# Ledger of designs, part 387: VH-VL binders against q9umr5

Target 1, 268 residues: q9umr5
Amino acid sequence: SYKPVIVVHGLFDSSYSFRHLLEYINETHPGTVVTVLDLFDGRESLRPLWEQVQGFREAVVPIMAKAPQGVHLICYSQGGLVCRALLSVMDDHNVDSFISLSSPQMGQYGDTDYLKWLFPTSMRSNLYRICYSPWGQEFSICNYWHDPHHDDLYLNASSFLALINGERDHPNATVWRKNFLRVGHLVLIGGPDDGVITPWQSSFFGFYDANETVLEMEEQLVYLRDSFGLKTLLARGAIVRCPMAGISHTAWHSNRTLYETCIEPWLS
Below, E stands for the ipSAE of ESMFold2; O stands for the ipSAE of OpenDDE; V2 stands for 0.75 times the mean of E and O plus 0.25 times the DockQ between their complexes.

## First folded at step 18 (VH-VL)

Design yf7 (framework fv_nofazinlimab; at its last look DockQ between E and O 0.83; V2 from the best seeds 0.00; counts 0 for: unsure alone 74.9 < 75)
Fold by ESMFold2, look of step 18:
Structure yf7 (fold): chain C 268 residues (1-268), chain A 123 residues (1-123), chain B 112 residues (1-112)
Amino acid sequence: as target 1 above (268 residues)
Amino acid sequence: QVQLVQSGAEVKKPGSSVKVSCKASGGTFSDYGISWVRQAPGQGLEYLGEIIPIFGTASYNEKFKGRVTITADKSTSTAYMELSSLRSEDTAVYYCARTKYDILEGFSDFDYWGQGTMVTVSS
Amino acid sequence: DVVMTQSPLSLPVTLGQPASISCRSSQSLVWSHGNTWLNWFQQRPGQSPRRLIYKVSNRDSGVPDRFSGSGSGTDFTLKISRVEAEDVGVYYCMQGTHEPLTFGQGTKLEIK
């Protein structure tokens, strides 16, 4: 039988958003147990990401325990950061495929519709004043705000992204890297027409330098230092990059071609 | 300045469905969430769920999950709530209400309400 | 779900006298150090609810200053310093900190 699939949703999201994805899995992998975790819905998706990681960890433990052969994760948008943190903090996870659906893995720095919606009087150039404060770090969107022009503030103030990226020293860094490296495959999905993730290459661990030039994953310091295992995973052949144009942020889980190309092959 | 105008009263039989509309005016529809709240005759207020039009996503009170569907049409600035498998206990006035989310200013819940739509489930 | 408990459920008051309504939550309503999403609504007979107070103590525009809100954590109070005839109706507290959003049972304010 197929490994169970665990789905982790994004900001202001619900399990209904994944109905098409569930149907695709049922058609191609009949009998697969798929669990869409229905935690931190609606406004609670704005709670600190470490709080969300703790809650999702509690939910996945029994699922993983009942599936000694392993599980797959499909993690959408903000949910991809929750899942990456889960892979780091869980000494005993048994994740084979971690499928990251248009997740801001290196952070977010853009005046997108939903950033403007949450910060209607601010521009991306000013959000560091809100996000890199204790006040701002109590909200999930600020936990992965990554202003390339205020790196010193980011490194000091980020309570989540700088830690899981290994950009700031902490006592768990070696253990987190070891745990993350137990994943079978890291499947990175995203594309230039997403419209929300900025830069869209964040879904592939790319990000801006100080001049807002996008550097790809292999040019990032976190990759070069192998701070949480990206270089090791790439060398092992465990990283799959699946870019796809023409898909907006809310459509990744409802596009059959995307599913067949980027997701289906990894649901063993 | 912001107005929420709902569709008219409905009488329904048990087992059927009802769809109530909520048309927003006097603001930018995609800037706020639309929530649905009901009130049975002589009873208190009960939250059903909300839609965030900019995301196109809805969240639901689990009490109603599986029976309620909340949608929005940005082109007409209209939110919809559909309740299926109606029972006599679903007889209530159904309200839509606005929420604004702002990280700096905080959440502004239900600062504007629709006029209400009476749904009667009879026989 | 967070249970919101109002007291009293029925509040007869003499015109011109103060009124006080308590609301207690089964869980803390603090989101962050400075944010508690506790709201108060008034529903006059035959009308839609109207928000009076947001974030514990902030009066909405057009709400008379005889209305005030206070409290923290799990315990909150709405006060009317001098009840007027137009204040007759049902008052609800509501928490917005936890999903699903939940209301108190309501307090029916009447002129005795």
Scores: ipSAE 0.714, ipTM 0.849, lowest interface PAE 1.5, mean pLDDT 91
Fold by OpenDDE, look of step 18:
Formats: sequence, C-alpha cells, structure tokens
Structure yf7 (fold): chain C 268 residues (1-268), chain A 123 residues (1-123), chain B 112 residues (1-112)
Amino acid sequence: as target 1 above (268 residues)
Amino acid sequence: QVQLVQSGAEVKKPGSSVKVSCKASGGTFSDYGISWVRQAPGQGLEYLGEIIPIFGTASYNEKFKGRVTITADKSTSTAYMELSSLRSEDTAVYYCARTKYDILEGFSDFDYWGQGTMVTVSS
Amino acid sequence: DVVMTQSPLSLPVTLGQPASISCRSSQSLVWSHGNTWLNWFQQRPGQSPRRLIYKVSNRDSGVPDRFSGSGSGTDFTLKISRVEAEDVGVYYCMQGTHEPLTFGQGTKLEIK
C-alpha cells in the first residue's frame, strides 16, 4: 500500500486549493490516504508561524502514529516553512518525502502585488521597520521576511526563519538539525514564473546577497555551515530539485505536468 | 461609491445547484476579499466563506465544506458563490460582503454589502 | 467555532431612552499583536446588514455618535445613548479573529 500523504496549505488558503492534487494522487496512486489539514485557513494563516507549527504538529502526530512505515508531506507556499519547522522540532517524525511546493524556504523579499495587498502603504524597502519589530513578528509573513539590506535586523529580530535556518544561535539548533535530517528526501519545487515567491530561487534555498544578486543554495551560509543539515542531505543524495517554468504561484498544486514530473515520483 | 451588486432571485429544486454572482464597483477588486453570508427567513447571519481574488484562494466554513464553491473573476470584478446539493434549509437570502486586509490598519470586515439574493429551495 | 452570545435577544425601548446590547465570545478575540476583531452590524427591516462599529469601538462613517462600542477580551457592548425610530432593526455582533467568522444570534430592537 502507498504511504499516507499529508498536505499543508499556504497563506490565505485552505484544503479546497488541493482538489486537483487529490484527484491526481487518487488516479496514479489508488488507495492513498490523503489528508489536507484545514488548520489556520484564511485569515488565520497570518498567525505567527510557531503557533501554526504547534497546531499542525498536533494534527500530524496521530497520522504519523498510524503510519509506522512513514508518510509523505506536501507543503505549499508558506506551508513549506511550517513543514520544515515541523520536521525540525519533531524528534520522532517518520517523513519519507518532504515535498516543498513553491515555498519561500530562504525567505521572502520583494515588491509583489501580494505584498502591496497586505501592506498597501509600505514598500519592501520599508517593511523591515514593521516586520522586525516585536509587533510585526506576530504576523506569519514577517516571520520569513528576509531583508538582504538589513541582515543585522533579520538575524536579531526574525523569530522564525533565522532560527529554523540556524542563522542565529539557539539552544535547539543541534537537535533541530538532527530531527530534520530524519527526512528521507527533500523535494524542492519552484520556478521562475511563480510571480509571488521572491526571489523564486528561494524555493531552492537560493537568495539575495547584499547587492540583491541571487546566490544558489551551495553558496548560502546555511549550506556552507550545514546549520540545519542541507549540506548533509545533499551529500547523501536526499535533495531533489525540480524547477519548472510556465507555472504561476497559484497553479503549482493543480498542474498535471508538474504533478507527474515533480510530485508523483516521490509518493511511492 | 462602492457597490456590490448581486444577481437576481433563484428558485431551485432539492438536489440542484445555484450560483450567485456579486459584482463589485467603486474600488479595486483585487484589494479586497469577498465573503458570502446567508440569512434564512427570520433567522440570523451565517458565514459561508471567502475568496481572495488576488490569490485566487478560498476558505470555507466547515459546515458547508464540499457543497459551497466560491470563485472570482478579476477581469469582471465579480465573485461567485455556488451551492450544490441544495436542501430546503438552504432557503435564504445570500449576501456578499467585502473585507479589507491591511497588516498595519487591521481587518475591515464587511464594510460594504450586496443587496442580497433570495434563493428558494422547494419541491 | 467561536460562539457569540448576545443579550438580550429582544430589546423593546422607549424613544429617546438609551439601549445596551451585550455580546460575549466563547474565547478571547484578541489577536497576538493586540488587535481585537469585533464588529457590530445593524439590519433594518428589509435591508442588508450595515456595519456600525469595527474593531470594538470605531464608528463607521455616517454612523451617529449616539452609537458606541466597548469591551475587551470576551465581553463587548453596543450602546445607543438615545434611541430613535430609525434604529429599529436587528443588531449583530461578529468576530473576525477566528475562522470561521461567526455572528451573534441578533438582538431585535423595537420601539415600545
């Protein structure tokens, strides 16, 4: 039988977005038990990510317990960060494939319509004043705001991304790394036509340097220092990168070609 | 200046589906979320769900999960609510309303409402 | 779901007299950043609901100052200092802090 699949949605999202994905999984892997977690839907997705991590943890623990052979995670957009954090804090998870579906794994920084929608009176150049305040960190979007021009503020004020990345020292860094390394495969999915994840390479742990030049995963300090296990995972062949062009952010979970190419191979 | 104009009254048979439209004007459609709320005759207000047009994402009241579908067409500034497997208890006036999301200013829930669409489900 | 409980459900009032409606939530409506998403709506007979108060105590444009909202945490109040004939209708509180959004049962204000 196929391993159960757990799906985690993104910002201002819900299980409804994954109706096509469920259809695809049912067609290609009949009998697969797919659970799309309807937690922190809609506006609740703006809650602090650690709060979300706790809620999702409570939901996935029973599912994992009933699946001793392991489970697969499909985590979309903001959900990908939630899932990475889940795998970091859970010392007994049994995740075989962690599929990060167009997630800002290295954070978000850019003036997108999405950003302007949430911050109509602010620009990316000014958002650090909000996001790196204690008040701002009470919003999920600020939990993974990664301003390359204010690295000091990011490292010191980011209460989520900087911690799960191991970019700021904390007492749980070693344990979180150990836990995360329990994953069988890390499948990274994203593409240049996403339009929301900025830069789109963030889905592959690439990100801006101080000059807003995009560097690859292997050039990132988190990789070089193996702060949460990326180097180790890559070395043992556990990282899969699946870039795809021509897919907008809201289409990653409904594109059949994307599913067949980047998701389906890892659901066995 | 801001207006939400809904489609006309509907009479449906049990088991069928209804799709109500809500056209927004006087503002930027993509700047807001559109929610649907219904009110059975002589009863209170009940939240159905919301669409965020800029994301194309929708969230729903679990009570209606599987039966309600909310969509939006940005090109026409129109949101839609489709309710399937209609029952007599689905007889109600259905309202659309908009919500402004602003991290700094907060949520502005339902500052404008449509005129309502009466949906009658009867044999 | 968060249960919103209004009291009273029926509110007969003499013209010119004050009115008060209570709304209690089954859990705190305070967001982690400190904001509280509690709104009051008025629905006159045969009309769509109209928002009167947002974020506990802020009046919408065009809402007379005789309407006021107050409260915190789980207990909220809508007050009308001097009830007028045009105030007849049903009043609803609504929380927007938790999904799904939920309304109170409604309070029917009538003139004695």
Scores: ipSAE 0.882, ipTM 0.931, lowest interface PAE 0.6, mean pLDDT 95
ESMFold2 (binder alone), look of step 18: mean pLDDT 88; pTM 0.913

## First folded at step 19 (VH-VL)

Design kg1 (framework fv_nofazinlimab; at its last look DockQ between E and O 0.82; V2 from the best seeds 0.84)
Fold by OpenDDE, look of step 19:
Structure kg1 (fold): chain C 268 residues (1-268), chain A 122 residues (1-122), chain B 112 residues (1-112)
Amino acid sequence: as target 1 above (268 residues)
Amino acid sequence: QVQLVQSGAEVKKPGSSVKVSCKASGGTFDSYAISWVRQAPGQGLEYLGYIIPIFGTANYNEKFKGRVTITADKSTSTAYMELSSLRSEDTAVYYCARVDFDEYASYGMDVWGQGTMVTVSS
Amino acid sequence: DVVMTQSPLSLPVTLGQPASISCRSSQSLVWRDGNTYLNWFQQRPGQSPRRLIYKVSDRDSGVPDRFSGSGSGTDFTLKISRVEAEDVGVYYCMQATHWPRTFGQGTKLEIK
């Protein structure tokens, strides 16, 4: 039998967005129990990410308990960050495959048409004033805003991303790293035509330097310091990178070719 | 110079709802938040919640248990505060105030509306 | 919630004399960025509140020099070097470091 699959949605999403994914899983892996968690839907997805992590934790614990052989996580967009944090705080999770589906794993510094209403071009350079404040950090989108030009503010003000990355020292860093390393495989999915995740390489733990030059995962301090276990995971062959072109952000969970190439192989 | 102009006084029955508006002039909603604060007669100030218009959602004081809804219309530079299931204890002057995200990181309520008196009586 | 405690609650002052208001928080108001988001507001009779001080000691534009804020951590003070007639009103401290935002009880300044 196939291991249960748990799906975590992204920003402004709901369980309805994953109807095609459910269909694909049912067709290719019949009998798979798939649970799309219907929490923090719509505008509620703007709640602080730690609050979301707690809510989703309460939902996944019973599912994991009923699946002693393990489960798979498919986490889309913002959900990928929620899931990474979830795996960091849970010392008893049994996740086999963690599938990060077009997630801003190294943060967001975007200015795309999709997010223009949230991040106007004129505001991108100044959004740090909002996001790196007690006011902005009450919203999920600011919890992973990563301004490469204000690294000091990011490191100090970020209540979420800087912590789960181990970029800011905290008493749980060692334990979180240990917990995250329990994952069997980390499957990173994204692509250059996403149009939302900025830079799109963030889905692969790449990100801007101070000159907005995109550096790869292996060039990141979090990797070099192995602050949350990326270097260790890579060394043991547990990281899978699956880039795909021609897919927009809202199509990652509904593209059949993407599913067959990047998702299905890890649903066992 | 940014100004906040609120809607007029309201008299409501218990159990009804009230919606107060706060229109900003002399600027846009692009770089600040709108907070809502109330003051019962002869009492102090109480924070209800705030909205960051560009995010389109608000953060609420849990004390109100979902009775408060704060919204914003960027096209008209107007914020709204709706309070449902009104009680006599909700009788107060309701203020909107701007939270400025300037380069000095003041994050303070530097501009206030004139206040809206809401009276709840049977 | 963070409790803000002001003292005194009533402050009668002679014109030209100094005034001092204390504000204490139940926990530190230092945020992760190292700033302390403590504000002072003035509310004159029949008017909306007006911000005087932000981040403990920074004065808003147009606020007279006779107003000054000081303090750190959990203890803060608003001082008026020479009280004038126009200073009559209620003064509030407010913390913006923690959610929810909370105010002190207010200090009513009156002229003797």
Scores: ipSAE 0.895, ipTM 0.946, lowest interface PAE 0.5, mean pLDDT 94
Fold by ESMFold2, look of step 19:
Structure kg1 (fold): chain C 268 residues (1-268), chain A 122 residues (1-122), chain B 112 residues (1-112)
Amino acid sequence: as target 1 above (268 residues)
Amino acid sequence: QVQLVQSGAEVKKPGSSVKVSCKASGGTFDSYAISWVRQAPGQGLEYLGYIIPIFGTANYNEKFKGRVTITADKSTSTAYMELSSLRSEDTAVYYCARVDFDEYASYGMDVWGQGTMVTVSS
Amino acid sequence: DVVMTQSPLSLPVTLGQPASISCRSSQSLVWRDGNTYLNWFQQRPGQSPRRLIYKVSDRDSGVPDRFSGSGSGTDFTLKISRVEAEDVGVYYCMQATHWPRTFGQGTKLEIK
């Protein structure tokens, strides 16, 4: 029998978006209990990420309790940040596979075609003024906005990403690292044709330096310091990187080849 | 110079709703937030909520029990506040105020509208 | 909610004399960036509020230098070094560090 799967959606999303993913799981892993969490839908996905983490935590507790052998997480886009925070704050989680499906794990710095409904004018160079304020941090997009040209403001102002990445010191850092390291596998999925996650390598813990040159995961200070356990996980063979070209941001959960290559092997 | 011009005074019956507009001129509407504050006759200031127009979503003071809706229309540079299920206690002057995200980190209400008197009378 | 408490609520002052208004918050107003988002507003009779001071002590453009703000943490003060006739009105402190934003009760300044 297969471990239950919990699906966490992204910005402006709904459970219907995952209908093809659900079909693939049913075909390859019949009898698997799959729960798509129906919380913070639509505009509510702009609520502060810590508020979302608390709500999703309350929803996953009974599911994990009914499955003592473990569960899997499939977490899409912004949902991958919610899930990573869950793994850090839950001292009793039993997650085996954490599947991060095109998530901005090192942050977002771009107003691409898919974000133009939020940013009708190009504002990426100026959005830091809103995001690194008390007002902006009350919205989810700003919780992971990462302006490489104002890294000092990011480090001081971020209420979420700088904390879960261990980029700002806090009293829970040791406990959060311990909790995160209990995950069985971290499966990182994304690709160059995503069109929304900017840089797309954020889905693999890569990000821009001050010249907008992408540094890969192993070049990031958070990896080198092992701030929340990435170096430890890689050394255990627990990190799986599954890049795939030719997939746009809204198509990750409806591409059969992506599912078979990057997701299916981890749904034990 | 940024200016905020509000819609005119309104007289409403209990149980109805009111929608107050706040049109911004000058500056870039996508670059600031709009707060809503009210003041009952002879009383102090009471914070209702705010919107950041570029995000298109608002935060509300829970005190108003889901009766307040704040929206923005970026194409007209106008914010709106709608208060439903009106009671006589909602009689007040309703203000909009800008929160600028400038280089001085002055995140206060530096520009205010002229106010809109809403009278709730049976 | 962060409670903002002003003292006094009524402040009669002789023209040309100093005035001092206290504002206390139920929580620290220091935000994670090190700034303290405590503001002071003046509302003259029949007018919209006007911001005087932001970030505890920074004077807004066009505000006379006889207005000054001070304080830290939870205790804040607005001072007027020499009260003028145009200063009559109600003064409010407001915190923007925490959600929801909250105002003090107001201090009505009048000329004796």
Scores: ipSAE 0.798, ipTM 0.907, lowest interface PAE 1.0, mean pLDDT 91
ESMFold2 (binder alone), look of step 19: mean pLDDT 89; pTM 0.925

Design kg10 (framework fv_nofazinlimab; at its last look DockQ between E and O 0.83; V2 from the best seeds 0.84)
Fold by OpenDDE, look of step 19:
Structure kg10 (fold): chain C 268 residues (1-268), chain A 122 residues (1-122), chain B 112 residues (1-112)
Amino acid sequence: as target 1 above (268 residues)
Amino acid sequence: QVQLVQSGAEVKKPGSSVKVSCKASGGTFSSYAISWVRQAPGQGLEYLGYIIPIFGTANYNEKFKGRVTITADKSTSTAYMELSSLRSEDTAVYYCARVDFDEYGSYGMDVWGQGTMVTVSS
Amino acid sequence: DVVMTQSPLSLPVTLGQPASISCRSSQSLVWRDGNTYLHWFQQRPGQSPRRLIYKVSDRDSGVPDRFSGSGSGTDFTLKISRVEAEDVGVYYCMQGTHWPRTFGQGTKLEIK
């Protein structure tokens, strides 16, 4: 039998967004128990990410308990960050495949049409003033805003991303790393035509330097320092990178070719 | 110079709802947050919540969560505060105030509306 | 919630004399960025509150230099070097570091 699949949605999403994914899983892996967690839907997805992590934790614990052989996580967009944090704080998770579906794993510094209403061009350069404040950090989107031009503010003010990345020292860094390393496989999915995740390489732990040059995962300090286990995971062959072009952000969970190529192989 | 102009006084019955508006002028509505604070007669200040218009979502004081709804219309630079299931204890002057995310990082309520008196009586 | 405690609650002052208001927080107001988001507001009779001081000691534009703020951590003070008639009103401290935002009880300044 196939291991249960738990799906975590992204920003402004709901369980309805994953109807095609459910269809694909049912067709290709009949009998799979798929649970799309309907928590923090719509505007509630703007709640602080740690609050979301706690809510989702409460939901997944019973599912994991009933699946002693393990479960798979499919986490879309913002959900990918929630899941990474979830795996970091849970010392007893049994996740086999963690599928990060177009997630800003290394943060967001976006200025796209999709997010224009949130991050207009004129605001992107100044959004740090909002996001790196006590006011902004009450919203999920600021919890992973990563301004490459204000690294000091990011490191100090970020309530979420800087912590789960181990970029800011905290007493749980070692334990979180240990917990995250329990994952069997980390499957990173994203692509250049996403149009939302900025840079799109963030889905693969790439990100801007101070000159807005995109550096790869292996060039990142979090990797070089193995602050949360990326280097260790790569060394043991546990990281899978699956880039795909021609897919917009809202289509990652509905594209059949993407499913067959990047998701299905890791559902067992 | 940024100004906040609020809607007029309201008289409501218990159990009803009230919606107060706060129109901003003279600045960039998308560059700051709008806070809502109330003051019962002869009492101190109480923070209800705030909205960052560009995010379109508000953060609420848990004391009022479920009864208070804060919204914003960017096209009109207007913020709204709706309070439902009104009680006599909700009788107060309600203020909107700007939280400016300026280069100084003040993050304080530097501009206030004139206040809206809401009276709840049977 | 962070409790803000002001003292005194009533402050009668002779014109031209100095005044001092204390504000204490139940926990540190230093945020991760190293700033302390403690603000002072003045509310004159029949008017909306007006911010006087932000971040412990910075004065807003138009605020007379007879107003000054000081303090750190959990203890803060607003001082008026020479009280004038226009200073009559209620003064509030507010913390902007923790959620939810909270105010002190207010200090009513009156002329003797």
Scores: ipSAE 0.902, ipTM 0.950, lowest interface PAE 0.5, mean pLDDT 95
Fold by ESMFold2, look of step 19:
Structure kg10 (fold): chain C 268 residues (1-268), chain A 122 residues (1-122), chain B 112 residues (1-112)
Amino acid sequence: as target 1 above (268 residues)
Amino acid sequence: QVQLVQSGAEVKKPGSSVKVSCKASGGTFSSYAISWVRQAPGQGLEYLGYIIPIFGTANYNEKFKGRVTITADKSTSTAYMELSSLRSEDTAVYYCARVDFDEYGSYGMDVWGQGTMVTVSS
Amino acid sequence: DVVMTQSPLSLPVTLGQPASISCRSSQSLVWRDGNTYLHWFQQRPGQSPRRLIYKVSDRDSGVPDRFSGSGSGTDFTLKISRVEAEDVGVYYCMQGTHWPRTFGQGTKLEIK
């Protein structure tokens, strides 16, 4: 009798990464239909995020149609941005819990273990040159790169993050806000030992100001202007923040204590 | 001075594959992209795709997707283009070209390799 | 794909006289940052292409000032104020704004 769960993976990832999460759900919520979407795996996760959103949208439509009482989304890392865009572009989504599992919701700006795996030399101060170009925006990581020292370039060049955050004017902003606000709960999960998401507070809609001081969600302009509905959701009691220390980026979906504390309560 | 040096000419049979190398010297290989462009004899320029070596993945012109593979080896500063299932119409000079991401925002093909002639014949 | 249409396709010019090459795109080449990524390349006989002009009007290093670019939106022009013998070759416009990147058909410049 549990709502179906849809799982969306992250950068350089695949459905296999969620085998332990699936086991936890099966143990605590027997009979729950869990679908781990097997799209844009591995290097295909570098495809433009709007292309990924379209593909995932096509996959979730029949699942949502078969579950008129609602579904839950568990969306990991880059997958949380895909899912947030889905909630904005789908006029008729029926998502109850959107569980954002260590996702860079306000963007990424960091030399971290994961970024160093991609970049053997520190590149964060210079990556804006690639990312805020027509060439770079054709790759997913650049779609949410957020350099706090080049805010005008970010606002002008971003094809994805600045749009779904309502940071750049666009004709769909009002409709996307309305669609996003139909979510029942927004469950934000992340922590200081993630090692990849930088700042880790991006998973909670926090981000750097120009001095690299982290401003929390309630201090962000997108929250204050309620540009896509964060202030409204918080006022409704619909935002759940579940930080947890001691978990590295690749372990969020394989930690039983994290599951029991932050995920399980929201899988009605 | 950034320079791109390509591998030598190749003669291939239809149905086989070819792999062309493009070695970069000068500059920082991870800070730019490598494009691949071809030119059939007596014809214009045709864009195949590009790779940004720091991302380790390529973007392909759909016309060639499924037949072309573009890779990069950051340790040797070398990009590669492999074209499979060769046809006679793939006879062309294949160029690599740098996309520089300088602060002036020019973005495109400011340095070209010398070209690699690939001839596909029965 | 964005279609890039050059005119003329063949351009005989007397030495010392001006030359003008037109390039029209099927879509605006203004990218969301406000820049226009229209570039001009020269391919001399037997050589690799060489970029002359980037972003409509900016000359590359080492390109003589007799080459100039202009235009906006969808209509662009390369001008050579005084054609020299070394200018013989094929000139291509290219757009870098939209995926996939596309070239014009080329304009063959010849000395009459």
Scores: ipSAE 0.797, ipTM 0.905, lowest interface PAE 1.1, mean pLDDT 91
ESMFold2 (binder alone), look of step 19: mean pLDDT 90; pTM 0.931

